VHH binders against Isopentenyl phosphate kinase (IPK). Designs and how they scored, part 3

Target 1, 332 residues: Isopentenyl phosphate kinase (IPK), of Arabidopsis thaliana (Mouse-ear cress) (q8h1f7)
Amino acid sequence: MELNISESRSRSIRCIVKLGGAAITCKNELEKIHDENLEVVACQLRQAMLEGSAPSKVIGMDWSKRPGSSEISCDVDDIGDQKSSEFSKFVVVHGAGSFGHFQASRSGVHKGGLEKPIVKAGFVATRISVTNLNLEIVRALAREGIPTIGMSPFSCGWSTSKRDVASADLATVAKTIDSGFVPVLHGDAVLDNILGCTILSGDVIIRHLADHLKPEYVVFLTDVLGVYDRPPSPSEPDAVLLKEIAVGEDGSWKVVNPLLEHTDKKVDYSVAAHDTTGGMETKISEAAMIAKLGVDVYIVKAATTHSQRALNGDLRDSVPEDWLGTIIRFSK

## First folded at step 10 (VHH; from t5 with S32Q)

Design u1
Fold by ESMFold2, look of step 11:
Structure u1 (fold): chain B 332 residues (1-332), chain A 122 residues (1-122)
Amino acid sequence: as target 1 above (332 residues)
Amino acid sequence: QVQLVESGGGLVQPGGSLRLSCAASGFTFDYQDTYALGWFRQAPGQGLEAVAAISGSGGSTYYADSVKGRFTISRDNSKNTLYLQMNSLRAEDTAVYYCAADWYEGWTYDYWGQGTLVTVSS
C-alpha cells in the first residue's frame, strides 16, 4: 500500500482546509461551537469549491430533524434542477478544540492503558464528544449545499504508533472524493501500537493527507490574521504580521520580508526575522514539511475576506498588498 | 479553566544558572503533539521576546539566537510542567519570564502565566 496509481492522480486535489479549533469553537466554554464563524466559513468554502456557473438556488443537504427544529423541509425536486453544479476537490479537517479534551485528559486516553476501565470509558466518551462536533460541522457545510461526508478517523481505519500515523484507509478517502463528496475528517481517539490508544490531532491528519494526496495548497483557518513576530495585543501595537516564509530544499526556513534588503543593508529583515517569529517556530517547522512538497500553506483568520482569497487559491502567483495572512512556500 | 504558573525566578550573579518551571492546570502539555509551548521574556522598557519553544510531543525545539547554547527548554509530562534551564546567565537576560501555550491548535499563544522575575546582577 505504499505506492499505487491513485497517488499519482492525487495532485488533482485542490485544497486541504484545516478548520482550526481556535477558529470554530469557543476557547472559554467547553464543547461550544462558534456558530457565527462556522456559518461564514461554510459559505466561503462553497464559494471556493464552486466551478463554473453558480446554480440559481442553493439547496441545503441537511434534511435531518434536530431538537429545536419544528420540521424537516426540502423539496427533493429542487435538487434535480441543479445537475450543472461542479465542485473542485477539497478535503476538510477540523480541530476538536475542547471537544473530547475533558473526557480524554481525565481518563488518560491520550496516555494509553485501554485495559483500565476508566480509560476505556474515557475513550468512548471522547469519541461521542468529537463525533458530535464532526456532525455539527458536516451539518453546517451541508446547509450550504456542499456534499459533505463526515469521516471519523477511528472508523476509517486510522491508527498510530508513538502518536504518528501508522495506518490510514486512504482508499476510502480517495473513493469519497472521486464520488464527488467532500470528506470531513477530525481529531479523534484512536488505537496506538505503542501506547494502546491516544489522541490523533487534526494537524497530524493534515500532514499525512498532504504528504499522500499532494493538494495544490493547504489553508489553516485560525483566529488571528497569521503568524506575528510577537503575540499581538492592544498593548503590543508593534507586533508585525509575517507575510511570507520561504522553505529550502533541506526543510530549513526563513522569514522573507518584501524587498527591504535594497533599502538598507543594515536592516536585513530576512535573517533577523527568524529570531522574532513569536514563538511559533515549532508549528512553522511542521507546516514547512508540507511546503517542501511544493504545496503552499496559508495561515489566515477565518471568516474574513482574507480567508476567502486563501481558500480560492488566489495567492499562488503573488500576494496583494492588502491581503493579510502568512504564506509558507517552497523556494527553489 | 486553563492556568499556567511560573516559578524559579530570582536574583542570580552573572555566569550563574537558574531553572524556571511552569506548572499547567486545566490543560495537559502532552495531550497532542502539535502544540506550541514557549517561554517569553520582557526586559524593562522592551517589548515581548520569544526565548524558546517546544512542541507538545517534545520532538521539536527552537531557541532565539541570543540564548542558543545557554538555555534549554524541556518538559516533564508526568508533572505537566514546562522548564527553562538557563546557564551562563548575562545581565541582558534580566527580564520577567512568561510561559505560554497555543491551546486549541491556534497560530498564536492564547494562554499565559503571570510571569516570574529573573534578575542577573552582581
Scores: ipSAE 0.576, ipTM 0.815, lowest interface PAE 1.8, mean pLDDT 83
Fold by OpenDDE, look of step 10:
Structure u1 (fold): chain B 332 residues (1-332), chain A 122 residues (1-122)
Amino acid sequence: as target 1 above (332 residues)
Amino acid sequence: QVQLVESGGGLVQPGGSLRLSCAASGFTFDYQDTYALGWFRQAPGQGLEAVAAISGSGGSTYYADSVKGRFTISRDNSKNTLYLQMNSLRAEDTAVYYCAADWYEGWTYDYWGQGTLVTVSS
């Protein structure tokens, strides 16, 4: 009986999701989660990840009490004889938001110098804050039936040298995914070989993951629609959402939607002369690096119909006319 | 509370130089890639324009084409201060200059100063 070891087609990573801190936390309140957004995001992620028909009942996987709560939100008895839902391969990386940033900033952890008591204390405090957030995010997703595993970069052996990634445990991340789980990483305070310590940003983590895991697409969930040509504000109603950005082989990028009617000035299309992009050019360039890998990058407001589309991968084949977000894509 | 306070503006002749400062309080400059610091300007009757920006790590900079080669954005982390060195000033550089910070997401600027007026006139 030749055990037809069904070649478990090592399915490629479908999506890496960046949960922006501003999307899931309250910006102006220390260590406050935006519960409504987080819940919607959790539901959207479930929908995007789920392969096949949605089960009749969501099987929550948080069987622990939340601080301040007397009740467990999920019942183990609900699992019954239900077939386990299959999830596509996702990785989640979240920002610190109102968690961690304050502690890090006050202590100067980002500058290094663990020999200083304030930096050492700040390092500890920062990690406490970000890991608390991580746990809450993991729990939120688990309650939606997503088999999430919190993975703190520090604990997974991530370290830097002069703020560049020197070490990362991608094997553990891969193993986690292969086991049918969804890793949830986060920005973290890490040891630095030269500085002693520093802050490892979620963006750096995503770039590193994208480079090694080669996902089909990357989604940045944020609190704004996308990238604008100028800072959007009530005083700037004319801000234009950049819906599509094309990235060339040389790493250059240009706005392709909307077509910016360049008046008669020889728009050196290399650097869209008028593309001030609200001063976000550096961030676009970072995203462009991911796009250059052949990985689509979607920047979109969290907890919207557009974020759902992005997470579903609907933008890969066609861009809807009513699309509100920013697509950064490699253009051959 | 996060505050940005601009200074250094004033009247200058064409071809002259100014150095703007932005003192930040309520947060410290970070080396994260998730935030940006920037200078914006608004000329009379014009919209807000990005002049220069620097990433949190300081590894990346942006300049508007109109100011390239003339303006330099820098920061002193020890002083928690952002600078804009403006050389070879032109009449068209006349504007209120604002300091701004994107602290959380890096896709929008959340904190703004009150601005400092720069007037370039003969």
Scores: ipSAE 0.349, ipTM 0.719, lowest interface PAE 1.3, mean pLDDT 87

## First folded at step 11 (VHH; from u1 with G106S)

Design v4
Fold by ESMFold2, look of step 11:
Structure v4 (fold): chain B 332 residues (1-332), chain A 122 residues (1-122)
Amino acid sequence: as target 1 above (332 residues)
Amino acid sequence: QVQLVESGGGLVQPGGSLRLSCAASGFTFDYQDTYALGWFRQAPGQGLEAVAAISGSGGSTYYADSVKGRFTISRDNSKNTLYLQMNSLRAEDTAVYYCAADWYESWTYDYWGQGTLVTVSS
């Protein structure tokens, strides 16, 4: 109907980007942010979001002062006479890495049981951990002049029932976007109608957003170039980056770049079938549900020239031969 | 502090069955539904092969064509343990089997067990 079409068109989003936990946190240290990677990612996001005239230098939006700091990271007076930048509509979702994991594993908060004191304390501690991470990500983006707003699913009123999404109203997210801000959502502890509480993951959030907002593309920023046919390592020098995966109308998918030949009668030995994707098939299938909507999915190593091309949306029309990443897209 | 420890390997005759277990510590399989958990194997003189994978929630599974219908991946969240039930074993199933996970929400497996040997022969 005309009213529904007008409403859906007013909420269109250019890109939903996942800041994977492996891309922005340190694997060798619990609850530690990879500060240098995050700084580069924030810079790349700003560049991808700009669509109008930009100021001659980056002017940050974080005027806050941390306890114990004598400095403020930017000067509000630098903003006061400057014309605002125009930003394309992005939504950011980040993973938690090890944030929240220790608290949840010790308390069982992801399993419910809020009547138990340890679970209630775990709910509090988990949310402190993941909202601390969210705040630091928001701060990093704000320092790049991106008008970011942290939006925890719990605070947005999102809830589950027996671990399935029960309520995930997008009114607050939509209002934030309409007001010219970039929402930053994350995996969170939420209330559950049956269990009392559980964890709502960032990837579930992304699928929910993609299904309702129909972005032009989705980017997963991670710590590997993309999906390989086997886990890459020095002991597997023959690992092959899978550059394109086509998704059919029935939701099935296959690797189409590189093209994997089956056999030649002159050569009996062959390896790597079309369905071999290094054990990542369950994650590919979940991303294929997004691609089935007609939404390109890019999987790419954060903080590289390859991630910048993906974030810019350059891959929708043509893919440079020197681009390294994985595209999952609908084959019409 | 993350550890994955496989057990249950051994010598079996063709047509036999084994159940492999992977006990996890420092990592909770059901913390979120988007983890990829998997079994890999490496036969003598061969590269690493993905055998089966399961999502953190258990809602999605994958099996290599060579084992489909014979192997079943599963988990027991209360024991924080991943399983591989292997039926109708064949000589080509002989390999060291590894348990793996993408604990940091990566698009690759970043945590691995030490492996358990399965030998299928008469």
Scores: ipSAE 0.610, ipTM 0.835, lowest interface PAE 1.6, mean pLDDT 83
Fold by ESMFold2, look of step 13:
Structure v4 (fold): chain B 332 residues (1-332), chain A 122 residues (1-122)
Amino acid sequence: as target 1 above (332 residues)
Amino acid sequence: QVQLVESGGGLVQPGGSLRLSCAASGFTFDYQDTYALGWFRQAPGQGLEAVAAISGSGGSTYYADSVKGRFTISRDNSKNTLYLQMNSLRAEDTAVYYCAADWYESWTYDYWGQGTLVTVSS
């Protein structure tokens, strides 16, 4: 898998964005999109991609009639003589959220066994569910004038072996980017060399993309401000947002903002790093693999002023005191 | 409807062992490798403490310093069940223990059991 990204700014990938399932689907409602959040996220992505040069009028690209609507979502007559905007290069990956989970759980598609009728039917049903979600996300971005293209991993020929990526050719993704489009990938049901089939998660997709595309930064949009020292709730009013996690050359990591309690040795903070992240240590370790590449990772609540700052890339230079989120960053 | 149900709590003497189980219904732990699955505890008058966590893939584990070497988190995907083996129990391990899982690729735990009480006392 060869990508020719070696030389120019016009070929560099600025950002990979994860639209987390918790950000874009409703909790406790299967297959329910959080339409208000998705609309705000789409607007924020447009602003981030245009880097402050956004036209006063948004000219949408979804000229299709929605099911159940008597009118087209966007007016094709609004585009006719305007020069297209210069979009910085983003890749979008979304989670499945409440889509696909019932179908996969009921059928066992994630465990393989494609020769079983229930698994084959579940594979079909799962793909219907997640591609419906992908289409709606693509529509939301297109309505904001983003030249967005949905790219299901299964349809791109991606496959796994015992749930690990086996073939994930980026040629189509790279050509889509080079043609001026924004790819939107998603968690999907895929064929597996050992199991027959499985689920390829959005986070695995992001790690694969980050490793090969080397973006300037990665943003995880989610439903909380960031990682806390304990899960926030009304019964836990003292939960503390962990604002910065440093990753070392050996792949180890520690919380550096806020600083944690010590055993009287003020320069040796490394041993306490794993005890204070509210049980999210396994997810932080996965994100640290990205940060080890020199790629900042931002975890932030979707559809907030904080997520806009993260999406803009503003946090690479300095972090405003009023910004709320979690930064995972290589410390050299 | 999604549920997490803990079992296996009870009264035990210091130095004893218990094994907690957490059975899930309405979803499956092994659907994707990005779930964070974990055990938390809350002693009277205290906040929640993360005790142990395991990734959806099972490739990463975490343990609080206070339980390292004594507690083991594990899961059995065929039974859709998360476990906490607690050995060498101490009075300070007395708490209500909750199992929890993230869902929807969140960066916090979204689903919680109702808890099971563990009392360590002579």
Scores: ipSAE 0.565, ipTM 0.807, lowest interface PAE 1.8, mean pLDDT 83
Fold by OpenDDE, look of step 13:
Structure v4 (fold): chain B 332 residues (1-332), chain A 122 residues (1-122)
Amino acid sequence: as target 1 above (332 residues)
Amino acid sequence: QVQLVESGGGLVQPGGSLRLSCAASGFTFDYQDTYALGWFRQAPGQGLEAVAAISGSGGSTYYADSVKGRFTISRDNSKNTLYLQMNSLRAEDTAVYYCAADWYESWTYDYWGQGTLVTVSS
């Protein structure tokens, strides 16, 4: 009886999700979580991650009291002999938002200089703030039955050299995923080999993870619909959402939807036909680097039907006509 | 509170030069590549146009085709100030110029100054 050791094909990472700070926090208020958005995002992630039929009851995994709360939201007695739901392999990375940015900015930790008392104190304060946010996000997801593990980059051995990633313990991340958990990383204050310290952004983390883990797709959740040809504002009602961007082999990219018809219509948009990205070229370029790996990148507003579609991976085969977001995709 | 304050605008003759400044308070310039600072302009009766942008690290810059070779975006991190050097100014450069900064995880510019008027006229 040859025990066909079914080579448990280490399933590839399905999705890396970036939770933008602007999506999950109130960016103009110190250390304030956008609770409504976070709750919706947690539900959407559960739905996207869950393989098979949804269980009749969501089993939460947060058995701790929240600060200021007298009650525990999850009941351990709800955990019966029920088959544990299988979750797809996801990694979550969130921005700091209103957590950490104020402390970091005031102290100048992003510039380095740990020899300065204010920088050292700011480093500590920043870490306290961002790890508090991380805990709350982990809890929110855990309450939705997602087996989340908070992973602070600083504590996981992440460091930089002149703000570039110099060291990262991806083995720990991989092991966490292989154990059936969902890692939740975050922007962090880290040690820098040259500067002494700096801020490691969530975007840098995602790029690094995407390069090494090669997910099927990456989703950026933000507070805007996607990338516009100009910054959207009440004063700019005519801003156009860039729905699709194609990335070439050389790393160049172009907007493919909408088709920017050189319409001779003198729409005096003095914006040269080539300048349709509203000054977001640097961020688009970063996303394009991920796309160049053959990984679809979706930029979408959090807590919407569109974010659910993106998280589900529904955009891989076809883009719906009513799609509101930005797809950045490699084009052969 | 985050604040951007533009200065340096004024009346200039065609072919002249101006240097705009944007002083930031309430936050400091980031050095991450995904952080962006930018100059925008709005001419009378026209929409908002991106003029120039620079990444946090300063390693990447963007210029609108209309200003390439004439305008230079730069920053002084020690002063927490963004600059736009404008040379060979033209009548079509007449606009209110705005300084803007994105939020770290944002895909748009979230912080804006009040603007400074640049008028290019003989």
Scores: ipSAE 0.402, ipTM 0.747, lowest interface PAE 1.2, mean pLDDT 88
Fold by OpenDDE, look of step 12:
Parts: C-alpha cells; sequence; structure tokens
Structure v4 (fold): chain B 332 residues (1-332), chain A 122 residues (1-122)
C-alpha cells in the first residue's frame, strides 16, 4: 500500500498585508479604531483569501462578547455541515496607530531603560494598548470567517539588540500558517539586549517576514491612495500619484509611471536624490528592499476597490489603467 | 495632540548659514519607527518642495538636488527636535520652511508646523 504521500504542496505564502495605523485607527483620537475601514478591510481580506466559491453564509468565529456589548455577533449554531472554506496563506501585520504609540511616547519605552519605573510601566501600558488593538483586529477578521490568530512578537520571543532584530523566530508563525490559520502580528514593545526594551515596528516585522517567507506580494494599506510626488493637500491639488516604481538589482529605484521628465536620474537607495517623490524617498527605499527580494509591493488606500485588487493579486500580471496606488516592483 | 514648532528662521546674507529647529510634541522620535520626518519649503509664488527628509530610524536621508552638500538634516532624540543646518545659503533658498512628519504609517506627511521664514538677501 504505497502511502501516496500527497505532496502537500506547501503552498507558498501568497500575501503579507500591512494594516497601517492610519488605515485602521483614528489619528486624532486615543485608542480609537476606524470601524468602518476595518470592517471593509476584513471583507476584502476574506474575499482575497478565499479559495474557490464563496460560501452562501459567512461563518463567524468570534463567539465572545465585546466590551460594552450584550450580544455575540456570531452564532455557533451556524457552523453546520458546511464545508470549511479554504483560505490561501496570508499574514497580517498591523501598526499600533492611535493605540500603543501614545503610551510608548509618554514613557520613552522606545529608548530603553527598564530600570526606570516610568519605562517599565510604559512597557506594560504599551503592550496592553497594542494587544487590545490586535484582539479587536483579530475579532473583526474572525467575524468575517477568517481563521485569525493574534500573535504578539513579544510573546513569540522576538527581541532586539540595540534596536536591531536579534531574535525573531518564525517557527510559531510558520506552524500557525501550516495549521490553516492567518497570523495577525503587530508592532510591539520588546526586550532589547542592550537597551533593556524598545519598540519593534510593524515595518521591521514585515521586512523580516518577507525575507524569510518570500510571499508573492506585499500590500501596504494606508489612508492615502499611495505615494505622491508631493504631499497631497488642499493647497497642493496638483500632487501626482506615483503609480509604479521600478527597483534595480543594486537596490536603486526610479519612477516609471508616470513618466517624469527627469527620470534619467538613477536614485541610489542609499542616497535617494529624487526630487519628485515628495520627501518619501526614505520610505520608498524601505519598500524597495522588499521589492528587491522579487516581491511586489503594493501601497494602496484601504477600503477601496483598488485595495481589493491589490489584495487579490490582480496587479501581478498587469496594471490596470485606472489603477490608483503605488506599485514597487523589481525590474530586471 | 502632535505638534511641530519650527524656529531659527530669519534674515541672512548670501553665503551665510542658518540652523532651523523643529520641536516635536505629542510624539517622540523613535529609531524603530518607520515614519518620515522632513523639511519642506515654499518660496513666494512657488509650490511646496521637499528639502530634506530622514527616516524614523535615521538610517536613511534624502536631500533635494538643489540643497545637496549645503544642507544637513539631523535629529536629537533626547530633545525630540529635528534640525536643518543650512550652509552656503543662496537667494533662491528664500522661503517659508516647514517641518513635517509622517504619522501612523500614512505614506505621506500629515503633521505640519506653522513654518519659519528664511530670507536670504544681500
Amino acid sequence: as target 1 above (332 residues)
Amino acid sequence: QVQLVESGGGLVQPGGSLRLSCAASGFTFDYQDTYALGWFRQAPGQGLEAVAAISGSGGSTYYADSVKGRFTISRDNSKNTLYLQMNSLRAEDTAVYYCAADWYESWTYDYWGQGTLVTVSS
């Protein structure tokens, strides 16, 4: 009896999604979630992740009461003989937004010094805040039928040394994915071997994940359409959306769409000298590092048709003419 | 509430130097943050232009071609202050200079100071 070891084709990670704090929290209100955006994002993620035909009914997986709510939004009885929906392999990372940033800032936890009572307290307070956000995000996605697992980098044993990643074991993350779940990680307060403690940003986490998991594409969800040539504002109505950025082998990048008159200047990732990126060169360069891995990076406004396209991976083969976002892609 | 307050502007002769400061409140500079801090300027009758930027970690910097070699962006985390050292100033550098910050990974600058006027005139 030749055990047909069904080559469980270890499906590669399809997408790493960054939920920017600006996309999912209210900027001007302490610890306030942008519920409307989060709900739309949850629906979009469900749609993007689902393999096959959408079930007739979404089976929510949040059977707990929310603070201040008397009702449970999901009914366990809805889980009948329905075939479990299969989800593609996604990882979600979210920023702290209007949550952990305030606690961290007030305490100085990012600077280290756990020997100081205010820093120690701030460390605790920061984690309380960011893990609360994480729970709410996990719940929102769970209500959309996505089997999400909250994963705190701190609890996973992630640490830094002088703010550089020292330990970031992905074994638990990998196991979670292999078990059919969607990890939801977040920026976190972590221990630092030299400083005592620091903040581990979501972007650093994504870079680490992208490097090791090599997803097909990465999506950054934000509250603006994408990267502009200048900060968009009412006073700058002529701001131009950079739709496509090409990254070279050397890590240099250039705007390829739209065609900018001064496109001949190779922008070195180390010395970003592009006057047409509105001062966003530093962030573009960080994204370019991911792109250099051969991973497409999509920066797009959350809760839009364009974010849905990005999450679906529709941009991989062709960029639609009506695309509103920024693609950062490796160019051979 | 996040606030940015610029200072250090004034009248300077061509070839002179000036140091601008931007004091930030409501948030702290974090080496692990991937937010961007930047200096922008707007000359009379002209649009807003990016002058210099620095990543949250401080590992990356940007300078406009027009100011390369003359301007230096830096920060003091202990003081929560962003600086722009401006050397070899030119008449064309005359503008209102603004400090700006990206917040919550917005991929744009969403917090702005009120600006400080720099006038380069003989």
Scores: ipSAE 0.619, ipTM 0.840, lowest interface PAE 0.9, mean pLDDT 89

